# Ledger of designs, part 32: VH-VL binders against Cytochrome c-type protein SHP (shp)

Target 1, 112 residues: Cytochrome c-type protein SHP (shp), of Cereibacter sphaeroides (p81238)
Amino acid sequence: GDTSPAQLIAGYEAAAGAPADAERGRALFLSTQTGGKPDTPSCTTCHGADVTRAGQTRTGKEIAPLAPSATPDRFTDSARVEKWLGRNCNSVIGRDCTPGEKADLLAWLAAQ
Key: E = the ipSAE of ESMFold2; O = the ipSAE of OpenDDE; V2 = 0.75 times the mean of E and O plus 0.25 times the DockQ between their complexes.

## First folded at step 16 (VH-VL; framework fv_rolinsatamab)

Design p2 (from n1 with heavy chain K54R; at its last look DockQ between E and O 0.75; V2 from the best seeds 0.80)
Fold by ESMFold2, look of step 16:
Structure p2 (fold): chain C 112 residues (1-112), chain A 120 residues (1-120), chain B 107 residues (1-107)
Amino acid sequence: as target 1 above (112 residues)
Amino acid sequence: EVQLVQSGAEVKKPGSSVKVSCKASGYTFTSYYMHWVRQAPGQGLEWIGEINPRSGRTYYNQKFKDRATLTVDKSTSTAYMELSSLRSEDTAVYYCARGAYSSSWYFDYWGQGTLVTVSS
Amino acid sequence: DIQMTQSPSSVSASVGDRVTITCKASQGIKSYVAWYQQKPGKSPKLLIYDASRLESGVPSRFSDSGSGTDFTLTISSLQPEDFATYFCQQYYRYPLTFGGGTKVEIK
């Protein structure tokens, strides 16, 4: 839609004041956190560790793969990305993600 | 137990360089960002930069980017900070500090500090 | 760079007093502030992070509040071990920056 993965990442990098670290984004995605909801301790709870595969909600509803290699229009709609970040960061970490966390996550996910 | 043990105090002449070491133990060294922060006499804390020990990614406070170099040695779980072109205002205690697990941008464990004195 | 301005620079207090330390950011940083305690001759110690979470082993008399640009650290009933210097730190944007510190000392 209104953007590209590269443009989204650049915007979050500008807000953070530093280039992203995709490896840190991967580590955050795979991490187990205690600040969020008890039934979503990790992003992988719903999305799995392999983001090229479909995930599922806690009630079993299918989620299309996060990886652009499997779902080519991922990260092309800025409003949708912000909504996904808001839901996942709050459910897993218990707060909104910082600009740096957003930059890191997108840098990793967009390369998948 | 997590420990960060830094090298001893140093006295340096203006224009020289210093390399401070920080040996980590009690945790998986490559899983946590390492930061460097200094505290000059009569001043607060100043962030120098960070390094991802797994990838080697660094990012520096712009104030130091031309003079500071952060490195790691994975085999010894040791982080290093080198500061070149030293001047008297670089006199400070230099700390290594580990980024927290939940977020790499604040620091849950600190080294004991290394006093670097720059005098002619 | 985001400047963090702490006040007061020092406070003289007695055991049992309520102590409040303020930190003001030069621009909005939402709630991304951490607080540290530094005792004489020692390294800083993390007290509070992630939306007012206390670090493990930190007494419940420590709390913080604030959003946007104005933040406070409160010690509800000062104990002898609380005489130290306290720093705020923003983690919203690089470079990471600290307040100038507030020394809490014996009256």
Scores: ipSAE 0.726, ipTM 0.905, lowest interface PAE 1.3, mean pLDDT 92
Fold by OpenDDE, look of step 16:
Structure p2 (fold): chain C 112 residues (1-112), chain A 120 residues (1-120), chain B 107 residues (1-107)
Amino acid sequence: as target 1 above (112 residues)
Amino acid sequence: EVQLVQSGAEVKKPGSSVKVSCKASGYTFTSYYMHWVRQAPGQGLEWIGEINPRSGRTYYNQKFKDRATLTVDKSTSTAYMELSSLRSEDTAVYYCARGAYSSSWYFDYWGQGTLVTVSS
Amino acid sequence: DIQMTQSPSSVSASVGDRVTITCKASQGIKSYVAWYQQKPGKSPKLLIYDASRLESGVPSRFSDSGSGTDFTLTISSLQPEDFATYFCQQYYRYPLTFGGGTKVEIK
């Protein structure tokens, strides 16, 4: 890929104007939201609470584990990550994620 | 019911320090960021900083970075804001405010405010 | 820092009036704006977040529109309890910043 988790996080931190908080990212990932699509109330809806394991889309398609420890090439393509965050934040939260939210999410996920 | 109860009004001399407390109840204290915001008389709102009560992680408005210190006591679910080297311009009502969600930066619950008056 | 320019600073209105308050950000902040109501001697109260989501318990006469840099809070029909000062706030980027406030007072 064209990037790394660390580089992505740094970019999002710069945009947010603050360092990432992995703990806040974890909380967001595990949270139940009401602002997005009714059938995707949480990131865990598709990815599961254990991101080292495979997930599944609402249509039944398997998703590779989010954790870099299980899927080493995760978060190594900047465009792919942006598309992924764009789609999923809107599905779960009902809006785009802020730079800070992106930083937090990736900080947590990258540590898994 | 979520409640944030702050300590009483303070009168301070220039150059001194003030420490305001904010006792939280009605929710899991460590699950939400606590923020501090002040409002000078007849003026707008100014964000001071935030703290993660669980980890103790803080982040400050650069304007206050050298003078403000945010802390928490998890055992009493109390947040503290200390402001040092007080000057007359620090006269304001200081609010603690809960982040609406662990990942959100708007404020759904506020303390009643603490007036800090700095005067010679 | 992102500056939130709020206008007008004050507005005189009557019960039943439509009141519009504007907040302009110094840069694009998407929809990451919250609105608060503050009455004298009281702490701010959250009304709207994400520039369109009404906080629980807030009357439907309150609404928000806008994205990017221009945001508008609207009170469709002003009620007696709505006379207060209103503030916008952005949370797109640190430091978090507020508008200067708009006092809605009795005409």
Scores: ipSAE 0.894, ipTM 0.953, lowest interface PAE 0.4, mean pLDDT 96
ESMFold2 (binder alone), look of step 16: mean pLDDT 91; pTM 0.940

Design p3 (from n1 with heavy chain K54R S102T; at its last read DockQ between E and O 0.89; V2 from the best seeds 0.86)
Fold by ESMFold2, last read:
Structure p3 (fold): chain C 112 residues (1-112), chain A 120 residues (1-120), chain B 107 residues (1-107)
Amino acid sequence: as target 1 above (112 residues)
Amino acid sequence: EVQLVQSGAEVKKPGSSVKVSCKASGYTFTSYYMHWVRQAPGQGLEWIGEINPRSGRTYYNQKFKDRATLTVDKSTSTAYMELSSLRSEDTAVYYCARGAYTSSWYFDYWGQGTLVTVSS
Amino acid sequence: DIQMTQSPSSVSASVGDRVTITCKASQGIKSYVAWYQQKPGKSPKLLIYDASRLESGVPSRFSDSGSGTDFTLTISSLQPEDFATYFCQQYYRYPLTFGGGTKVEIK
């Protein structure tokens, strides 16, 4: 852990130039996208709609819950968070997330 | 069928205010950000700000922060942009524009535009 | 603020021509550019988003390319309905900003 959820969110907000909107982050997480891989049309494909529960990769391997309430060290390692964002945004949306999208997602997830 | 229908053209004097409406239909109004953009004659497009219709969260281009006010009326699915202390430089066509489903930061549907003319 | 510099300001072209429009950002914005078409008296229409995805109903003769600071919109074979003004828009950071526009005119 080189960081905290609050520090990560603040960094993404600074990069975006505006405060995050956690509701917009939730909407993005739940959305169905067509720009990424057909097998992952939504973040919920692997993580489920309830982020306090374990998810599953497309090959069946367990993913620890995203919510800090269930996995307390979530969002405390900036490299891990960037890797998660890169993998999920590219698989679901078909591109890296913008700083604003990252801020929104983290603002929502960190509160779970 | 998504439609954004704006109020009619207005002629205003310097120092006054204008309030432009944008009535949305054909989609769930509270599920999409609404943005406002203007286009002055001989100039390009200029982003004014955004509003989350569900929460009322707003964020403004700093140029307009002290003069622009974005609001919504959820019961009529209508967004509003008010611009105060009008100057001749505010003469422009004002558009409402819906943030896209895929990302809230580019605009998939636009209103027809409202010409606001500020002259003495 | 991220300045988007669009060139040329106008292009005279004939039906069937290839038209290329350039947009340059004042700083790196990765690929976060959208493109719009605006016909006289009409509102802008989204053409391209999310790094080269065409909006539904947009003809395949429209494409874009670029990353970082330099971006290009190409119309591979100009049609009569393509005479319009085209704008780029960055969505990397606030405030959202647009290029100054490129008017594609009949030759």
Scores: ipSAE 0.800, ipTM 0.917, lowest interface PAE 0.8, mean pLDDT 92
Fold by OpenDDE, look of step 16:
Structure p3 (fold): chain C 112 residues (1-112), chain A 120 residues (1-120), chain B 107 residues (1-107)
Amino acid sequence: as target 1 above (112 residues)
Amino acid sequence: EVQLVQSGAEVKKPGSSVKVSCKASGYTFTSYYMHWVRQAPGQGLEWIGEINPRSGRTYYNQKFKDRATLTVDKSTSTAYMELSSLRSEDTAVYYCARGAYTSSWYFDYWGQGTLVTVSS
Amino acid sequence: DIQMTQSPSSVSASVGDRVTITCKASQGIKSYVAWYQQKPGKSPKLLIYDASRLESGVPSRFSDSGSGTDFTLTISSLQPEDFATYFCQQYYRYPLTFGGGTKVEIK
């Protein structure tokens, strides 16, 4: 890919104007939201709470584990990550994620 | 019921320090960021900083970075804001405010405020 | 820092009136705006977040619109309890910043 988790996080931190907080990212990932699509109330709906394991879309399609420890090429393509965050943040939260939220999410996920 | 109860009004001399407390109840203290915001008389709101009560992680408005110190006591679910080298311009009502669940960056609950008056 | 320019600074209105308050961000902030109501001697109260979501318990006469740099808080029919000062706030980027406030006064 064209990037790395660390580079992505740094970029999002710069945009947010603050360092990432992995704990906040974890909380967001595990949270139940009401602002997005009714059938996707959480990131865990598809990816599961254990991101080292495979997930599944609402249509039954398997998703590779989010954790870089299980899927090494995760978060190595900047365009792909942006597209993924765009789609999923809207699906779960009902809006785009802020730069800070993106930083927090990736900080947590990258540590898994 | 979520409540944030702050310490009483303070009168301070220039150059001194003030420490305001904010006792939280009605929710899991360590699960939400605590923010501090001040409001000078007749003026708008100014964000001072935030703290993660669980980890102790803080982040400050650059304007206050050298003078403000945010801390928490998890055992009493109390947040503290200390401001040093006080000047007359620091006269304001200081609020603690809980970061909302959906986003820690807007505030769903506020303390009643603590007036800090700095005068010679 | 992102400046939030709020206008007007004050507005005189009567019960039943439609009141509109504007907040302009110095740069694009998507929809990451919250609105607060503050009455004299009281702390701010959250009304709306994400520029369109009403906080629980907030009357439906309050609404917000906008994305990017221009945001508008609307009170469709002003009630006696709505006379207060209103503030916008952005949370797109640190430091978090507020508008200067708009005092809604009785005409």
Scores: ipSAE 0.894, ipTM 0.953, lowest interface PAE 0.4, mean pLDDT 96
ESMFold2, look of step 16: ipSAE 0.701; ipTM 0.897
ESMFold2 (binder alone), look of step 16: mean pLDDT 91; pTM 0.937
ESMFold2, look of step 18: ipSAE 0.667; ipTM 0.895
ESMFold2 (binder alone), look of step 18: mean pLDDT 91; pTM 0.938
OpenDDE, look of step 18: ipSAE 0.894; ipTM 0.953
ESMFold2, fold request of step 21: ipSAE 0.764, 0.745, 0.770; ipTM 0.909, 0.902, 0.910
ESMFold2 (binder alone), fold request of step 21: mean pLDDT 91, 91, 91; pTM 0.939, 0.936, 0.938
OpenDDE, fold request of step 21: ipSAE 0.888, 0.882, 0.885; ipTM 0.953, 0.950, 0.950
ESMFold2, last read: ipSAE 0.777, 0.776; ipTM 0.911, 0.911
ESMFold2 (binder alone), last read: mean pLDDT 91, 91, 91; pTM 0.938, 0.938, 0.939
OpenDDE, last read: ipSAE 0.889, 0.885, 0.885; ipTM 0.952, 0.951, 0.950

Design p4 (from n1 with light chain A51T; at its last look DockQ between E and O 0.80; V2 from the best seeds 0.82)
Fold by OpenDDE, look of step 16:
Structure p4 (fold): chain C 112 residues (1-112), chain A 120 residues (1-120), chain B 107 residues (1-107)
Amino acid sequence: as target 1 above (112 residues)
Amino acid sequence: EVQLVQSGAEVKKPGSSVKVSCKASGYTFTSYYMHWVRQAPGQGLEWIGEINPKSGRTYYNQKFKDRATLTVDKSTSTAYMELSSLRSEDTAVYYCARGAYSSSWYFDYWGQGTLVTVSS
Amino acid sequence: DIQMTQSPSSVSASVGDRVTITCKASQGIKSYVAWYQQKPGKSPKLLIYDTSRLESGVPSRFSDSGSGTDFTLTISSLQPEDFATYFCQQYYRYPLTFGGGTKVEIK
C-alpha cells in the first residue's frame, strides 16, 4: 500500500488538532448508535466485537478481520481506508466521522 | 438522572490558584469525557480542556495548557479543574460539561457553574 | 483555531416570530456544529447537534441547517420560554470553539 497505520493516524491527528485516544476509539467502535441505518447500529454489527476474527456484512458476505495482527495489509491503502470509514461511519453514526474519530478508531484498531 | 454538581463560588487574589470540583452522578463516570468551559461576565464560552476519566488522558486549549490542570477522582466520580497564576481576566463562571456519548465533542449535560472572581 | 462568527449579536422579536441566527466558520467543518440555549444565571442547554439532530425534549420549532462554513439556527415560532442567548459550537477540530452568542430578547 501507499501508507501505514501510523501515517494515517498521524494525518488524522493533524487534521483533528489533537492526539488520538485509542480508548475513545474503542468506545466508539463498540457503541450502539441511533443516528445511522437501523440495521447497522454498531461497528460490531458487521465486524464483531473481536476484530481479530472475520466479520460479515448484512448480506452475508465475509469481511476479513480488522485487526492488523490478523490482516497485515489493513490500513495500508489510504484511499481504501477513507472509503471504508466514509461508508461505515455513515452507516453506523449517520454522518462522516470527524478527523478525531478517525484517528481514535484507527489508533485502537491498529493496536489489535 | 445525570447530574453534575460543582463547588461553590471562589474569590481569589491575583497570582493565586483555584481548584473547582465537579461531582458526577446518574451515569458511568469513566465512560464519558469531562470538559471544562468558562464564560466571562457578559461574554461567550471558552473551552479549557478535556479529560478521559478512565485513563486520565487530558488535552488542553493551548491558551490554558500552562496554567490549567484537569484531574479526576474515580472513587468519588469527581472531576477537578485547577487554574494557577490567576489574573483578573480569569474572572468567569467555570462549567464542567459532559461530552455526549463516549466519543463526542458536544456537551449534553452541564454543571451549574462556579463563579471565580479574581480581584486585588 | 476555528473561529465561529455568530450573527446577529442580539435580536428583538415577538412571540410567534420566526428567528434566524447565523454562524460562520473560518474554515470548512462539514456538519459538526452544535447549538445551545442559555438563560440568565443558568448553564447552557444542548439543542441540536450534527447540524440536524434535535436533542431529546427539544421542541420541533427549533431546527438548523448548513454545511461547510455557513450554519443557521431557526426558531419557527418564538415562544415566551425561548427568550435567551443562543450559541453555536464546532467540534470538527481542536480546540473546540463557540460562537459569540445571540441574545434573543423581547421586542
Scores: ipSAE 0.900, ipTM 0.955, lowest interface PAE 0.4, mean pLDDT 96
Fold by ESMFold2, look of step 16:
Structure p4 (fold): chain C 112 residues (1-112), chain A 120 residues (1-120), chain B 107 residues (1-107)
Amino acid sequence: as target 1 above (112 residues)
Amino acid sequence: EVQLVQSGAEVKKPGSSVKVSCKASGYTFTSYYMHWVRQAPGQGLEWIGEINPKSGRTYYNQKFKDRATLTVDKSTSTAYMELSSLRSEDTAVYYCARGAYSSSWYFDYWGQGTLVTVSS
Amino acid sequence: DIQMTQSPSSVSASVGDRVTITCKASQGIKSYVAWYQQKPGKSPKLLIYDTSRLESGVPSRFSDSGSGTDFTLTISSLQPEDFATYFCQQYYRYPLTFGGGTKVEIK
């Protein structure tokens, strides 16, 4: 793709006005939320808690691991990342993620 | 129930420092950001900064970053805010406030406030 | 820094009145506004977060709307316990900033 994990994180950090906190990203990813869809209370609903392993959709279709250690081209296509964030943030939280939330999530996921 | 209990009122001279404590109970202390916010008499709310009790990450409002220091003691579930080089305009009620579960950027529980009066 | 300009600074109203409080952001912040209520001598209390979600125990007469730069908090039928100062807060970008407050007082 058109970008790298480092470039995406830097862009989201600039938009947020502060450096990312990867631990906050991890906490958000693992959290159970009530604002989104009832059948997706957490990012882990589809991706599991171990992001080095494959996940699955609610219909059972396999999702490649999110971790770049397992799927090396993760977070190299800015349009795909924005689409993933949009779907997951809206499904789980019930809104788009803020720039700070995006920075945190990517900082954690990209290090996996 | 979640509680944030702050230390008592302080009267300070200009040029000195104050350290306000905020003891948390009723939740896992390291799982939530802690923020500090102040309210001067007749004024609105002003964000001072934040700390992640788990990682130790801090971030400060630029206005305070040379004078404010945020710390935690995980063993006592207590957050601290120290403000140095006090001036009369620092007279305010200082609050600790917990970042919400759904997002760390707005605050679902607040301490009772600590009045700091800076006067000669 | 994103300035949050709140108006009016105060409003005098009667029980049963509809009260509208506005906040304007100095730049686009999408929908990232939270609202707080503060009674005299008390700490602020979260009312609304994640755009239009009411905090637990907050009556349904409270609502908000807005996107971009213009946001409103509405109390549809003012009750005696609603006399307080209200603040908006943006959480789009650091530093986190609040509106100057709107005091709702009895007429």
Scores: ipSAE 0.756, ipTM 0.909, lowest interface PAE 1.0, mean pLDDT 92
ESMFold2 (binder alone), look of step 16: mean pLDDT 90; pTM 0.934

Design p5 (from n1 with light chain S31D; at its last look DockQ between E and O 0.78; V2 from the best seeds 0.79)
Fold by ESMFold2, look of step 16:
Parts: C-alpha cells; structure tokens; sequence
Structure p5 (fold): chain C 112 residues (1-112), chain A 120 residues (1-120), chain B 107 residues (1-107)
C-alpha cells in the first residue's frame, strides 16, 4: 500500500501530540467496554485475544489475523486501517477513537 | 471503593523541591494511567503530566518538562510528583487524578489535593 | 496547545432556571470534551464524557452539546446542590487543557 506501519504510527503520534504507548494500546484492545454495541463489548469479540490467530465475524466468517507476523500486509494501507479503526472503535467504545488511541493501538498491533 | 489519598500540605522556599504522594486503593493500580493537575488559588486547572504505572512511561506538559518528575512505586500502589526549582507562582493545590477505564485522557477519580505554598 | 475559552466567568441564577455554559476551542477537537463540577474546597467531579454520556450518579438535568470548536453544558433546572464551578476539558490531543471555569451562583 500507500504507507508502512512506522509511517502510520508516526502520523497518529503527530496528530496526538505525543509518542504512542503500546501497552496502553494493548490494554485498550483487550478491554471490555460498555459504550458501544452490547454484542461487541471488546475488540476481542471478533479478533480474539491472540491476534496471531484468525478471528471471525458475529456470523462466523473468518477474519485474517491482525498480527503482521501472521498477515504480513497488515497496516500498509491507510484507508483500510482508518476503516478498521472506525468500525472497531464505534462498535466497541461507541465513538471514534482519538488520535492517541489510534497511535497506541497501532503501536501495539504492528509489533505483533 | 476507589480512593486516591495524597500527602499533607507543604510549605516550601523558592528554589527548593517538593514531592507529593498519591496512594491508590480499591482498584488495580497498574491498569490505569495517573495524571497530575494543579490549581492555583482561585484559578483554573492545569495539566502537569501523566504516567503509566505499568511501564513507567511518562509524558509532560512542555511547561513543566524540565522541572516535573512523575514516578510510581508499584509495591505500595503510590504515585509521586516531584516539582523542582519552586517559585511563588507554583503555589497551588496539586491533584493526582486517575485516567478513566474507557479512555485514559479524562479523569474519573481525583485525590483530595495537596496545598503547596512557596514563600520566603 | 489547544486553548479552551470558557464563558461566562460567572452566572447568578435562581433555583429552577436553565443555565448554559459555553466552551470554545482554539481549533477543531471534534466532540472530545469532558465536563467537571468543582464545589468549594473539593476536588473536581467528572460529569460528562464520551459523546455526551453522563457519569454514574449525575442527574439527567445535566447535558452537553456541540462539536468542532463550540460546546455547551446545560443545567435544565438548576438545583441548590448545583452551586459550583464548572470546567470543560479537551482530550483530543496533548497537552490536555481546561477551560477557565464558570462559577454558578444561586441568587
């Protein structure tokens, strides 16, 4: 694609005004939230806690692993990443993620 | 019950340092960011910085980056803020504040505040 | 830094009145504003966050609105316990910044 994981993370860090915290990104990914849809209380609802493994939609359709170690082209297309963030953040948290949340999530996921 | 209990009031001379403690209880200390915010008498709120108690990651308001130091002691669930080179305009109530579970950038629980007075 | 300009600095109102407090950001912050209440001698208390969600135990007479740069906190029917100073806070980007506060006085 049009970017790399490092470039994408740097862009979100610039928008947030601070370096990412990958551990905070991990915590957010694994967290149980109440602000979004009741049937998606966590990013792990569809992706599982082990991001090196395939996930599934609520109807059972397979989702390729999020980890670049298992799916090497992850986080190389900025439009796809923004789409994933938009859907996941709204479904789980009930709002768009802030630039800082995006930076944190990607900093953690890209290292997997 | 979540509680943040801060150390008592301090009177300091210009040029010295102060270290304020914030003991957390009622939750998993390392799972929530800790922030420090100050309020000069009769004034608004000013964010000093944040610390991730799990990793020790800190980030500071540029205004304080050369004078403020945030640390934690995981074994006692205590956060600390040290401010050096004190001057009279540093007279304020200093609060520790916990980042919320859903987002670490706004604060759902606050300590009772610690008045730091800087005078000759 | 994103400056949050809050107005008015104080409001005198009667019990039962509608009170509106405004907060203006120096640049676009989407809807990433939180609101706090602070009573004299006490710590701030979170009222509103995440897309106008009320913190647990906050009465439904409190609400907010706005996006981009202009935000309002509304108390639909002022109660005696609402005497306090109110602050907005942006959480769009670092450093985290607060409005200057609005003191609501019961007349």
Amino acid sequence: as target 1 above (112 residues)
Amino acid sequence: EVQLVQSGAEVKKPGSSVKVSCKASGYTFTSYYMHWVRQAPGQGLEWIGEINPKSGRTYYNQKFKDRATLTVDKSTSTAYMELSSLRSEDTAVYYCARGAYSSSWYFDYWGQGTLVTVSS
Amino acid sequence: DIQMTQSPSSVSASVGDRVTITCKASQGIKDYVAWYQQKPGKSPKLLIYDASRLESGVPSRFSDSGSGTDFTLTISSLQPEDFATYFCQQYYRYPLTFGGGTKVEIK
Scores: ipSAE 0.709, ipTM 0.901, lowest interface PAE 1.4, mean pLDDT 91
Fold by OpenDDE, look of step 16:
Formats: structure tokens, sequence, C-alpha cells
Structure p5 (fold): chain C 112 residues (1-112), chain A 120 residues (1-120), chain B 107 residues (1-107)
């Protein structure tokens, strides 16, 4: 890919104007939201709470584990990550994620 | 019911320090960021900083980073804001405010405010 | 820092009036804006977040629109309990910043 988790996080931190908080990212990932699509109330809906394991879309399609420890090439393509965050943040939260939210999410996920 | 109850009004001399407390109840204290915001008389709102009560992680408005210290006591679900080297311009009502949701930056619950008056 | 320029600073209105308050950000902040109501001697109260989501318990006469740099809070029909000062707030970027406030007072 064209990037790395660290580079992505740094970029999002710069945009947010603050360092990422992995714990806040974890909380967001595990949270139940009401602002997005009714059938996707949480990131865990598709990816599961254990991101080292495979997930599944609402249509039954398998998703590779989010954790870099299980899927090493995760978060190595900047465009792919942006599209992924765009789609999923809207599905779960009902809006795009802020730079801070992106930083927090990736900080947590990258540590898995 | 979520409640944030702050300590009483303070009168301080210039150069001194003040420490305001904010006791939280009605929710899991460590699951939400606590923020501090002040409001000078007749003025707008100014964000001071935030703290993650679980980890103790803080982040400050650059304007206050050298004078403000945010802490928490998890055992009593109490947040503290200390401001040092007080000057007359620090006269304001200081609020603690809960960040909505565990990852949000808007504030759904506020303390009643603590007036800090700095005068010689 | 992102500046939130709020206008007008004050507005005189009557019960039943439509009131519009504007907040302009110094840079694009998408829809990451919250609005608060503050009455004298009281703490701010959250009304709207994400520039369109009404906080629980807030009357439907309150609404918000906008994205990018221009945001508008609208009270469709002002009620007696709505006379207060209103603030916008951005949370797109640190430090979090507020508008200067708009006092809605009785005409």
Amino acid sequence: as target 1 above (112 residues)
Amino acid sequence: EVQLVQSGAEVKKPGSSVKVSCKASGYTFTSYYMHWVRQAPGQGLEWIGEINPKSGRTYYNQKFKDRATLTVDKSTSTAYMELSSLRSEDTAVYYCARGAYSSSWYFDYWGQGTLVTVSS
Amino acid sequence: DIQMTQSPSSVSASVGDRVTITCKASQGIKDYVAWYQQKPGKSPKLLIYDASRLESGVPSRFSDSGSGTDFTLTISSLQPEDFATYFCQQYYRYPLTFGGGTKVEIK
C-alpha cells in the first residue's frame, strides 16, 4: 500500500488538532448508535467485538479481520481506508467520522 | 438521573490558584469524557480542556495548557479543574460538562457552574 | 483555531415569531455543530447536535440546517420559554470553540 497505520493516524491527528485516544476509539467501535442505519447499530454488528476474527456483512459476505495482527495489509491503502470509514461511519453513526474519530478508531484498531 | 454538582463560588487574589470540583452521578463516570468550559461575565463560552476519567488522558486548549490542570478521582466520581497564576481576566463561571457519548465533543450535561472571582 | 462567528448578537422578537440565528465557521467543519440554550444564571442546555439531530426532549420548533461553513438555528414559532441566549459550537477540530452567542429577548 501507499501508507501505514501510523501515517494514517498521524494525518488524522493533524487534521483533528489533537493526539488520538485509542480508548475513545475502542468505545466508539463497541458503542451502540441510533443515528445510522437501523440494521447497523454498531461497528461490531458486522466486524464483531473481537476484531482479530472475521466479520460478516448484513448480506452474509465475510469480512477479513480488522486487526492488523490478523490481516497485515489492513490500513495500508489510504484511499481504501477513507472509503471504508466513509461507508461505515455513515452506516453506524449516520454521518462521516470526524478526523478525531478516525484517529481514535485507527489508533485502537492498529493496536489489535 | 445524570447530575454534575460543582463546588461553591471562590474569591481569589491575583497570582493564586483555584481548584474547582465536579461530582458526577447517575452514570458510569469512567465511560465519558469530562470537559471544562468557562464563561466570563456577559461573554461567550471558552473551552478549557478535556479529560478521560478512565485513563487520565488530558488535552488542553493551548491558551490554558500552562496554567490549567485537569484531574479525576475515580473512587468518588469527581473531576477537578485547577487554574494557577490567576489574573482578573480569569474571573468567570467555570463549568464541568460531560461529553455526549463516550466519543463525542458536544456536551449533554453540565454542572451548575462555579463562579471564580479574581480581585486584588 | 476555528472561529465561529455568530449573528446577530441580539434579536428582539415576539411570541409566535420565526427566529433565525446564523453561525459561520472560519473553515469547513462539515456538520459537526451543536447548539445550546442558556438562560440567565443557568448552565447551557444542549438543543441540537450534528447540525440536524434534535436532543431528546427538545421541542420540534427548534431545527438546524447547514453544512460546511454556514449554519442556521431556527425557532419556527417562538414560545415564552424560548427567550434566552443561544450558542453554536464546533467539534470538528480542537480546540473546541463556541460562537459569541445570540440573545433572544422580548420585543
Scores: ipSAE 0.893, ipTM 0.954, lowest interface PAE 0.4, mean pLDDT 96
ESMFold2 (binder alone), look of step 16: mean pLDDT 91; pTM 0.940

